Miniprotein binders against Protein EXORDIUM-like 6 (EXL6). Designs and how they scored, part 26

Target 1, 305 residues: Protein EXORDIUM-like 6 (EXL6), of Arabidopsis thaliana (Mouse-ear cress) (q9m8t8)
Amino acid sequence: REPPSQIPNGTLDLSLLWYGQFTPTQKERVHDFIESLNFDAKEGLDPKVSAWWKVVESYQERFEVKDIYRQKKSNRTVAPRIKVKVVRSYVDEKMKYGKELTMGNGEKLVETAIGNMSKVVPVVLLSAQVRAHGVGFCDGTCQHNALAKIKGQKEPRRYIMVSNPEVECPGECAWPFHTADKGPRGMTYQPASGEVGADALVIQLATGLADLATNPDLTKSLFKSETTPYNDDVKKNHESSSMYIVDPATKCTRVFGSGAFPGFTGRIRVDPITGGAFNSHGINHLKFLIPSIWDPKTKSCWTPM
Below, E stands for the ipSAE of ESMFold2; O stands for the ipSAE of OpenDDE; V2 stands for 0.75 times the mean of E and O plus 0.25 times the DockQ between their complexes.

## First folded at step 14 (miniprotein)

Design n6 (from m2 with L5F; at its last look DockQ between E and O 0.87; V2 from the best seeds 0.83)
Fold by ESMFold2, look of step 14:
Structure n6 (fold): chain B 305 residues (1-305), chain A 97 residues (1-97)
Amino acid sequence: as target 1 above (305 residues)
Amino acid sequence: SPEEFKLYQLKEEIYFLEIMIKYLEELVREAEELGDPELIKFAERILEFLEKLIKELEEALKELKKGDPEVEEAKEKLEELKKRIEELRKKLEELKE
């Protein structure tokens, strides 16, 4: 049985927009990865995708309140659980704005993903058919966690955008599943899903979700005051992690295991049957290769293995 | 069982090690042909990692049941890989001189 929680848990509601054509494997892989974030089975195979997600959750830690009626605090911290849910999906196979996106059209896609929902995180997924340079991809950036101005709204909205890099910039954004364009061209590996684009999208989405969910600005949308056991103003009495590093998964780009350096993933595993490279397990014994997350406590990239 | 999980995970790490050794053997041949000191340096860093990893895998296998055919097969594979790592170390030291 689970112990009673003294701090509120949260839900991260995603609205997906699939722009262009995707294979069934690409769609399934993304959904399976998202579901794996919530999958914390006691008996599952380690390392777990959910254990990786707990590192993300730790960025939202607060001081433990041992006597909540008296509001006593202790020296210890606890982290909330953050459930990730896909609450809506949109599909635009015909690509309303064409294959060459601009910043303006990119923001229109974010508006579409939001729809009439005020409390979702829009996630725009661009297929391999899309040239995404115009929205900032392939020039040192392989995924976005950013703000967009939304027509009719006073405040900008945070969004995630990912782009299947198989065609436009595989050497920049699909490593280690494709040889790198620059730097040491270390060993490449086979994607566990069998498709370069599917596993590259997972790496990008994982990075974007981690960067978004670690952001202290998320506190207002994630933890409402009526759900906290601490009766003071949540902002005044809630202390986020003592150290936040902006975009902590992006900071660890191309680090997948302990001992990594440019051209080398670090310690990972390879499935002897399929040849697929991975560092974590999700639902249905699925194997994923996911990025590292900067850990401010150790001042290094936290790796699944 | 816990030992079955352990052996399963060790086989995945042994396969990773084997793939890395094959890659490193090709990389060392390329470094010799090109005379590229950056390739030699890159190969050295990988080899140092593999030397540490194989020691960890050896210790992990010793904790498993003696006489189990799958455990003994994994030990034989790891001994083969250890010989290849030792040969790679010799070749790299020759190239650095």
Scores: ipSAE 0.807, ipTM 0.924, lowest interface PAE 0.6, mean pLDDT 83
Fold by OpenDDE base, look of step 14:
Structure n6 (fold): chain B 305 residues (1-305), chain A 97 residues (1-97)
Amino acid sequence: as target 1 above (305 residues)
Amino acid sequence: SPEEFKLYQLKEEIYFLEIMIKYLEELVREAEELGDPELIKFAERILEFLEKLIKELEEALKELKKGDPEVEEAKEKLEELKKRIEELRKKLEELKE
């Protein structure tokens, strides 16, 4: 069977676990952000969250699509789209495993987020009340994507875990909405949502999603169709490729616009009414501040602005 | 209209410029008081960025409809901010001596 001329669009079905107490604004902001990823409005204000997500999607073209399309001599490689949807949302306000998480408890949260669903990406969100040091947060990062071994499953599952840093380590993970603990005292801005925890949480989530979606392992799972022979040998060659960078959003931590350097966000916008800082627009013209993504071609952080 | 959106966006960037200039003014004062060479370097780096930004914004405003009161207001604001940047440049140069 002739390989399909186009790689089918992939879908990331997210299962959200809200661990702890979250404000309505925090929950809404996360949902609005996720919905903004695939919101391709023809008209509207630029830059767009969806344009940012297109950059994330373009990583798939760089790694897998080239090999698939090299076979068909097609000069027009259209990167497949990654549709992101929330398919489940579970709230644990009681925090079954307590406020202080261990690595073991973290894995259990991932299991809880997966539930009985075989094809979901679990996203564990930790509230400001949670002490997440035990799972590796507040030590240079407040988000990670990783593989977890799930009981009863043969293959490990990729998950995203993010923490609201508002209380535990705002100086580390809530910049630029909070003064940074390290480096020069840069300018601080108001969050566009009005809540530091909400916008900081979105930054962490955005970073985690971008890092996850650019991971070759995910690409295999997203585009594995019965009809597309996924050549397993391609994985080995891609890891050796100078073009492969792990966690491109994490690599561009604290870069939000062009001209950024330690202590300065780079070129961003500020709403003169709210004082909120942003660099992109989502659904209903909502303003977001989202992280930059490493571009291996230019060897620089791609910024919305 | 597309032009209105452009102007709106430019106003947001002008406001960003304004708050950064205000921050830089404070930073320069601190640098003067502390005599910290690292702070001076940091301030200079910000200043260079702002100088570039203001030029870009000036050019962007030139592309908008001439005679529009809102555009003219934005231009006036930018001119004011340009003067403040020039003053900051002067102060930073004095601190390097």
Scores: ipSAE 0.815, ipTM 0.929, lowest interface PAE 0.6, mean pLDDT 89
ESMFold2 (binder alone), look of step 14: mean pLDDT 87; pTM 0.850

## First folded at step 15 (miniprotein)

Design ko2 (from n4 with Y15S F16S I19S F42S F49S; at its last look DockQ between E and O 0.91; V2 from the best seeds 0.78)
Fold by ESMFold2, look of step 15:
Structure ko2 (fold): chain B 305 residues (1-305), chain A 96 residues (1-96)
Amino acid sequence: as target 1 above (305 residues)
Amino acid sequence: SPEELKLYQLKEEISSLESMIKYLEELVREAEELGDPELIKSAERILESLEKLIKELEEALKKLGVDPEVEEAKEKLEELKKRIEELRKKLEELKE
């Protein structure tokens, strides 16, 4: 048998832009979730947020899924670790572009989140005060992992945008913390943080980060270096990517545990004291409800429980 | 306290199970009123999942000692199991 190959470790540097007014719980919850991605203490409680993130990291070795499952077997590899770090947090409580965003103003927020930092992933968080339908929320979409054209740059920039849905579309984007507005009304639960918006933002951010970190374009940026031997012929993979799953967390929307289907979360836990629903553990014994991630090997959603 | 931690996590799953049973009870009532085959099919899938979960929780509780809190959890789970058995009977009547 051949010795394993190591894919180099990487870092995602996030620049957060908080657009509108957020509660302390909403801000703390998002930061605590991000820190929990990196926290892999052996003595911590299972399931772990970091174990969920390892599934996302394993997608880097699945970049060649077509070649693994349709062509000659490749050498064994070891999945990288991807550290997630907040390098800037900017707050615009005055909402420079108003409460109703257009696509153009949405892109200006992405530019603001980038600032003068050439290697960050901008994350724009919209408060409950913002009517975000003009940038595509609340019409089948609860988070963005998308590209924006940035003034003065040749290539578009990848960004994440999330919106606190508790006012505009809680039935679409805050389930199971609110009844669903379409299809099966479904189960409902208390948010572990005590705030619907805070825990909905975590679900949206988790989905966006997972979709971003599994994107092959990020793989090229994150792991290409002058010293790393890596097959990076993206044109080949682009033209023949029949087995590759785009946005694998979005593909598992509303799946939170094994046995899930529309209206039913699947297997999760409820804190018997607080009533809060969760399926994972983060830093400081915090409990989170996070989405599942499609696994093309099993052709099913990988669930935290 | 590994056994205390395991018991606490089992209580968390029992609490979730109770919520799932409440939803299933509502779904079965709706399926009966509407006669909707899709609701009956959905209820069957949920019921099968909950029956499996109950068996897992029963087995996990049996591996713990005779602590009073363990017995309390077993009693709660038995109550939920009876509700599931009643739902199974009702669902089988609806499918006839």
Scores: ipSAE 0.715, ipTM 0.889, lowest interface PAE 0.9, mean pLDDT 82
Fold by OpenDDE base, look of step 15:
Structure ko2 (fold): chain B 305 residues (1-305), chain A 96 residues (1-96)
Amino acid sequence: as target 1 above (305 residues)
Amino acid sequence: SPEELKLYQLKEEISSLESMIKYLEELVREAEELGDPELIKSAERILESLEKLIKELEEALKKLGVDPEVEEAKEKLEELKKRIEELRKKLEELKE
């Protein structure tokens, strides 16, 4: 069987758990951002969220098998697309497991987010009412991209968990919409949405999604087809020698534009009317500030601007 | 129109520039007060970046032709340029 000339597109189905009370703006911004990932409108304003996501998708090129087959048919290597969809959105306003999260409760949240869906990526969003120190937040971490062992499942499941950056470590997790609490006094901007908690949340979510989507483990799961000879052995060898890194968005934390350095966001845009800061456009020309991502090809943090 | 859109984007960048200049002004003040060499270095780095940006914006605005809104943007940019020049002067003084 001739290997397929193109690796089929992958689908990332997200199951969102909103744990606690969230504002409509927060919910809308998250949904709008996610929808923006695959929004490739030609007539859209640049820079685009989708262009950022294409960099994420480019990590799929690490699989040599794809390069070899693609090169044979076209001089242009087209990375497979990762379509991202929200397939479930569950709200727990009552916070069944309380406001103080423990590691154990965190796992339960992940389980709740998964529900009966075996192929979804659980995304747990913690509201401002939640204290998440017990699960490792406010210790240099603003989002978790990790594996959880789920009861009844043989294989661990990758999840994203995000604390409320406005309340939980805002000086670290809500920058640049909040003053930095460590290091040099940094720039501060207004959020494009008007809510610090919403825009900062998107930054963390974006970071988590990028890190998750570039993870080799997930990639294998997304593109594993019975028809694609996924040579696991070749992949292992390439992963070790590969210019690709783990958690590329985390590596480029706090870089939002060209020329960025600690305390300085780099080149971004500010809405002249609202004062909102952004560096990319999503659906319906919505303005977002999204993190940079390590580009293995250039060996630098790729920024929208 | 494409030109209008471009102008709008340039205005967004000008607004950003203004914000960055404000930050730089704060840094320079702090550097002056504390005499911290690291702050001075940071300020210089930002300054260089902003000067480059100003030049880019100037060139971009020139390509849009003559329009009242374009002229307004140019005027704003000139104002910001003056602020940057002042900051450069201050930083040079701090190095002496």
Scores: ipSAE 0.747, ipTM 0.904, lowest interface PAE 0.6, mean pLDDT 89
ESMFold2 (binder alone), look of step 15: mean pLDDT 87; pTM 0.850

Design t2 (from n4 with F16W; at its last look DockQ between E and O 0.90; V2 from the best seeds 0.84)
Fold by OpenDDE base, look of step 15:
Structure t2 (fold): chain B 305 residues (1-305), chain A 96 residues (1-96)
Amino acid sequence: as target 1 above (305 residues)
Amino acid sequence: SPEELKLYQLKEEIYWLEIMIKYLEELVREAEELGDPELIKFAERILEFLEKLIKELEEALKKLGVDPEVEEAKEKLEELKKRIEELRKKLEELKE
């Protein structure tokens, strides 16, 4: 049987729950960022958000997929792509479960984000009005990539939950747009969007998405077609624990460019016109500041710059 | 043109460099006032990075050839280079 000419791409369908009140800029930045992940413009300004996402996609190589192996024989090392789409965007401005989140309420939010969709990845975004200490935020965590038990479902569902970085431990979660609460006082930058809450939110979302998309558990699901049962026998996990790590974006937290160290972002750019800091370009030449990600190939934090 | 885009990007980096130099100047002043060795070390690390960056930017500008806008960028970079050299001198003095 001729090896399939192409490795099937995976799809990550996101269901967004906006819990509370968000600014138009916040919503736009999130959507623009997500759309930028798969925006492969041949021509344009570098670095690109899509290049960052390619590093995320490269984690798929940890699985000896027959198709990958076959392509390697043909000297084509093509990693499957992960297409990211927002399939649902739900806004709860009334905050049905209140402003003070508990673990129980958090699960309900995840459930709400999932709704009746069985294949979506729920992304819960918490507004500035929400206090999320009850679910573990502001304790060294700016975003959650975790599993939740969903009522009526046998298997737990992976979700991303992001607190508002301006109000929930901004010294940690809004850096470098806010003064760090620990370590040396580094330079504080202006957000490219003009809103700290928007750009910082994107940083956290990016971290969560990268960590989620590189998770082995999710990888298995990404390539499962309802029509083609995922043959577990086809994917031999050759993960050397040493090369591919869990939560690669979290590992490289606060690294935004080459040469980074505590209190210093590393090499980034600032738009002379807007004053906004960035290290990557998305759709329509939009400028973003995105986190670095652990590259298993180089065994270092990959930075856009 | 590709060259114009490259120059544009370099200008953004030069602008960042300028911001960082300004920040570093303040930091060095603070370090001098406080006599904090950790702050001095921190400043030094940043300085070392900026010195490397300047060299990279210089080389990048050279590749763009001769153009009035390129020359302007070069001049700006030379100015910033001088400021960095002064900072290096100050930091060395603080270590003594």
Scores: ipSAE 0.825, ipTM 0.937, lowest interface PAE 0.6, mean pLDDT 89
Fold by ESMFold2, look of step 15:
Structure t2 (fold): chain B 305 residues (1-305), chain A 96 residues (1-96)
Amino acid sequence: as target 1 above (305 residues)
Amino acid sequence: SPEELKLYQLKEEIYWLEIMIKYLEELVREAEELGDPELIKFAERILEFLEKLIKELEEALKKLGVDPEVEEAKEKLEELKKRIEELRKKLEELKE
């Protein structure tokens, strides 16, 4: 039997499906971003991608903990930890359902990404040559997390779908790496990876992951336990707050730093060597531009800087 | 090492500030050519943010010790501050 956990831990297992043709930079960028979520080394450069992920984790129910160093009761609470791991990658560069994707065929891709894995979250990535209007993209969004009915399963499965917008709607979904197609003229920047599509994919994926991971239904499934902490106490006290905000990263679309407004990213940085724009650091000193997350306490977007 | 890291990141922010000032200078020229009051308002919101950022960066550099590289950064920031003051004057003229 497993001893009681001091801090709740969960693993978010991702099954990636790459639909269409992607460059090596696009694939590497997505994998590096995902790995950076778990990279919390003290000597890492701030702002960290992992610090951003901790904001997502903070939207969970807080848990009472025992002071493990003194082996006694504590009035402290903590947010849980969520490790993100890619457990499978499937590549369909020949595009089984063609370049014109429908909702029905999109759900079949989700089913393929799941396979027979009962505990994964499927992530379907659509390449630039895929026309994804049929799944609702390039009509206000280029990502979503949603529920799909899976043949033979009673409960629907939650998934993330993103598209590389650099061909179909770069002015809508690739800003600030491409000029905006509507609204005030804003400053544009170079992508830190060197490819608009790669860094736009990271923005879309980061948005979808944050929106998915703040959903209470997913949170509850991640933190199943055989026993409760502090089982030897005669009194248990619990205090939590409702942190659920529907799609908090989507609510902060096109906000990348403090002081943002339409046409202005807010406070960010530019690497003088590469020319790339960023607001966070990941593994191997890589730099990423990631979206903000709505903070219900301040009623504003939490920004990396 | 912590002071070296702080200076390095301040240089990245000063570089972003320079890029934004260059963009804003072009934007103000366009606003004057088109006579577009909405473009003037957009430029002024950005300028107000940059004016606050310059003050923050000045204070951050002030906390660093004596070093030629720190002094070079201070000189660059002073150059950018003058360009921002010129932009403020130009925008006030256009609002009339």
Scores: ipSAE 0.801, ipTM 0.925, lowest interface PAE 0.7, mean pLDDT 84
ESMFold2 (binder alone), look of step 15: mean pLDDT 87; pTM 0.856

Design t3 (from m2 with M20F; at its last look DockQ between E and O 0.93; V2 from the best seeds 0.75)
Fold by OpenDDE base, look of step 15:
Structure t3 (fold): chain B 305 residues (1-305), chain A 97 residues (1-97)
Amino acid sequence: as target 1 above (305 residues)
Amino acid sequence: SPEELKLYQLKEEIYFLEIFIKYLEELVREAEELGDPELIKFAERILEFLEKLIKELEEALKELKKGDPEVEEAKEKLEELKKRIEELRKKLEELKE
């Protein structure tokens, strides 16, 4: 069988669970951001959210899938794309498991997000009404990229859970739209959407998605098509490569532009009309502030600006 | 046009610069009042960044069409901001003495 001429694109099918009450702006910003990941408009304003996502996609290069596909025609190894789609959006405004989450309830939320879909990535978004200390939030993290044991499934499922950044440790989770609780008093910016909770939520979601999409375990699953000979042997040697790190977006937390340092975002832009801070453009020229990501090639935090 | 888009982007960065200069001015005042060496260092670091940014923006504006009223306005604004940064540099230097 002739090796496929192109590396098949991966697809991340997201199942969103909105746990609690969210504003329309929050919901819209999340959807718009997700749609922006694969929006590769040739024409438009730079930097682009899609360029940021390309850095995430570049982590796929670690699997030397290139060598398998390089052998035939063109010396240009095209990195596989990761298409991200929302395939399900479920809203639980009643908060079936209560406002105070425990570890047990957290798992149930993940289960709810998965539903009957075996290949989805569950994304659990917690509203401002939810107290998520019980699941480990406000301990230096505002999002979880983790594995959950799901009842009836042999393999644990990777999920993203995001707490409300305005309520759950805003000094950490809502920065730079909220005053930092640690370090030098940095500048506080206005959110591009007009809602701190929406833009900060996107930052956390972006972090989670990037960390998830760059995770070797997930990548293996994305490209495991029955037809692509995943040479397991090649995996062992590259996993040891110090070049690729786990949770590259988390590694670059609070870096939003070049020249960033503790208490300073780095080079970003401000919309002269709205006063909103941003460093990237998505669909329909929507402005976003997104985190930086560790670039294994340069061994530094890649910034949109 | 590509040029118009570039100018638009530069204006966005100039606005950022202006906002941050205002913030830095406040920091410098606070540093002067408190005599906090850590705050001074922090302010200096920000200042250095802003100085670099100004230079980059100046160069970028030079690449745009000369005589365009909007470009000239942006240049004038940048010159104003440059002056403010220079003043901040002087103040910070005085605080180190």
Scores: ipSAE 0.621, ipTM 0.851, lowest interface PAE 0.9, mean pLDDT 88
Fold by ESMFold2, look of step 15:
Structure t3 (fold): chain B 305 residues (1-305), chain A 97 residues (1-97)
Amino acid sequence: as target 1 above (305 residues)
Amino acid sequence: SPEELKLYQLKEEIYFLEIFIKYLEELVREAEELGDPELIKFAERILEFLEKLIKELEEALKELKKGDPEVEEAKEKLEELKKRIEELRKKLEELKE
């Protein structure tokens, strides 16, 4: 009689700012990865990028599921689906604020990515020509999921900033596609796209998106009342039904497969034709190497393989 | 078919094994030349992982249709890699003494 309960739908609207010059492969790789987050077709190859994204979605598991056969409230919760959309893509090849970033002009890039949009997550992508040390890259940090104070706004805005590490700090931020500058001399691999910068950007963006989308501070912005209702107790408490771990993808840095340890990616695959290393599949049978995410249910890093 | 897809993905893992064995052979040579106990420990952890993975791949290949030329080719490749792993185990045990 009554239809089955809907799985809650969230949205993550991204405004991309491409700062500097990027190759077509780098741009396509990032867009294909983002589209792959939403791609869960049965005919797609496993492991799937979308299966990895479901771990992120599980951090927002707060929604009541009605028993479809008795039309009564059930004691189950269900993870939502969080659709990731690029709502703006802006390119600044001429680098208005120069090649050497400071915190000040870094904040201006975030403001540019926001534009006049009140409900977007700004994503600033820095090309290989950009020196990002001044905003904290290459000193233990390979991507940002952070808050910025925006002029004229009292509330800070959450943003993602990633850098192509190919020139500035490949030994710190492009492993396993480049030898590490510190730690064990681990094996390196070829990027599945053929470009170190393209696949490194995907790793850093994946990390930032996962850390951001799992954050309970963003739950209300992810779920609009009109499309994804949730119970009052979840809204009031603003807590995930899963135990939240701060920055769960960063917690699993350099873990790419089961059995990983410092200097070793863990179990992954290598394409015998292209030589490219990967651990997941996206749209168009594309192969990606993506990081792991801490899974609070198992209390370990969830690996694609 | 499902069996063809399984074989295809096993070949991707066999290739991962092959290039990692080559890396490990170089690492063990370096450990022998330097006598570095940290390199020896690192090589041991890698070798233990490879030994477990090769057993899993052997079992997976045995479940595929016998007599298929592509399946038999993969089995022969895995046997070659198994011999290289056994040689590495012997050499690494000598280094730990």
Scores: ipSAE 0.758, ipTM 0.908, lowest interface PAE 0.8, mean pLDDT 84
ESMFold2 (binder alone), look of step 15: mean pLDDT 86; pTM 0.840

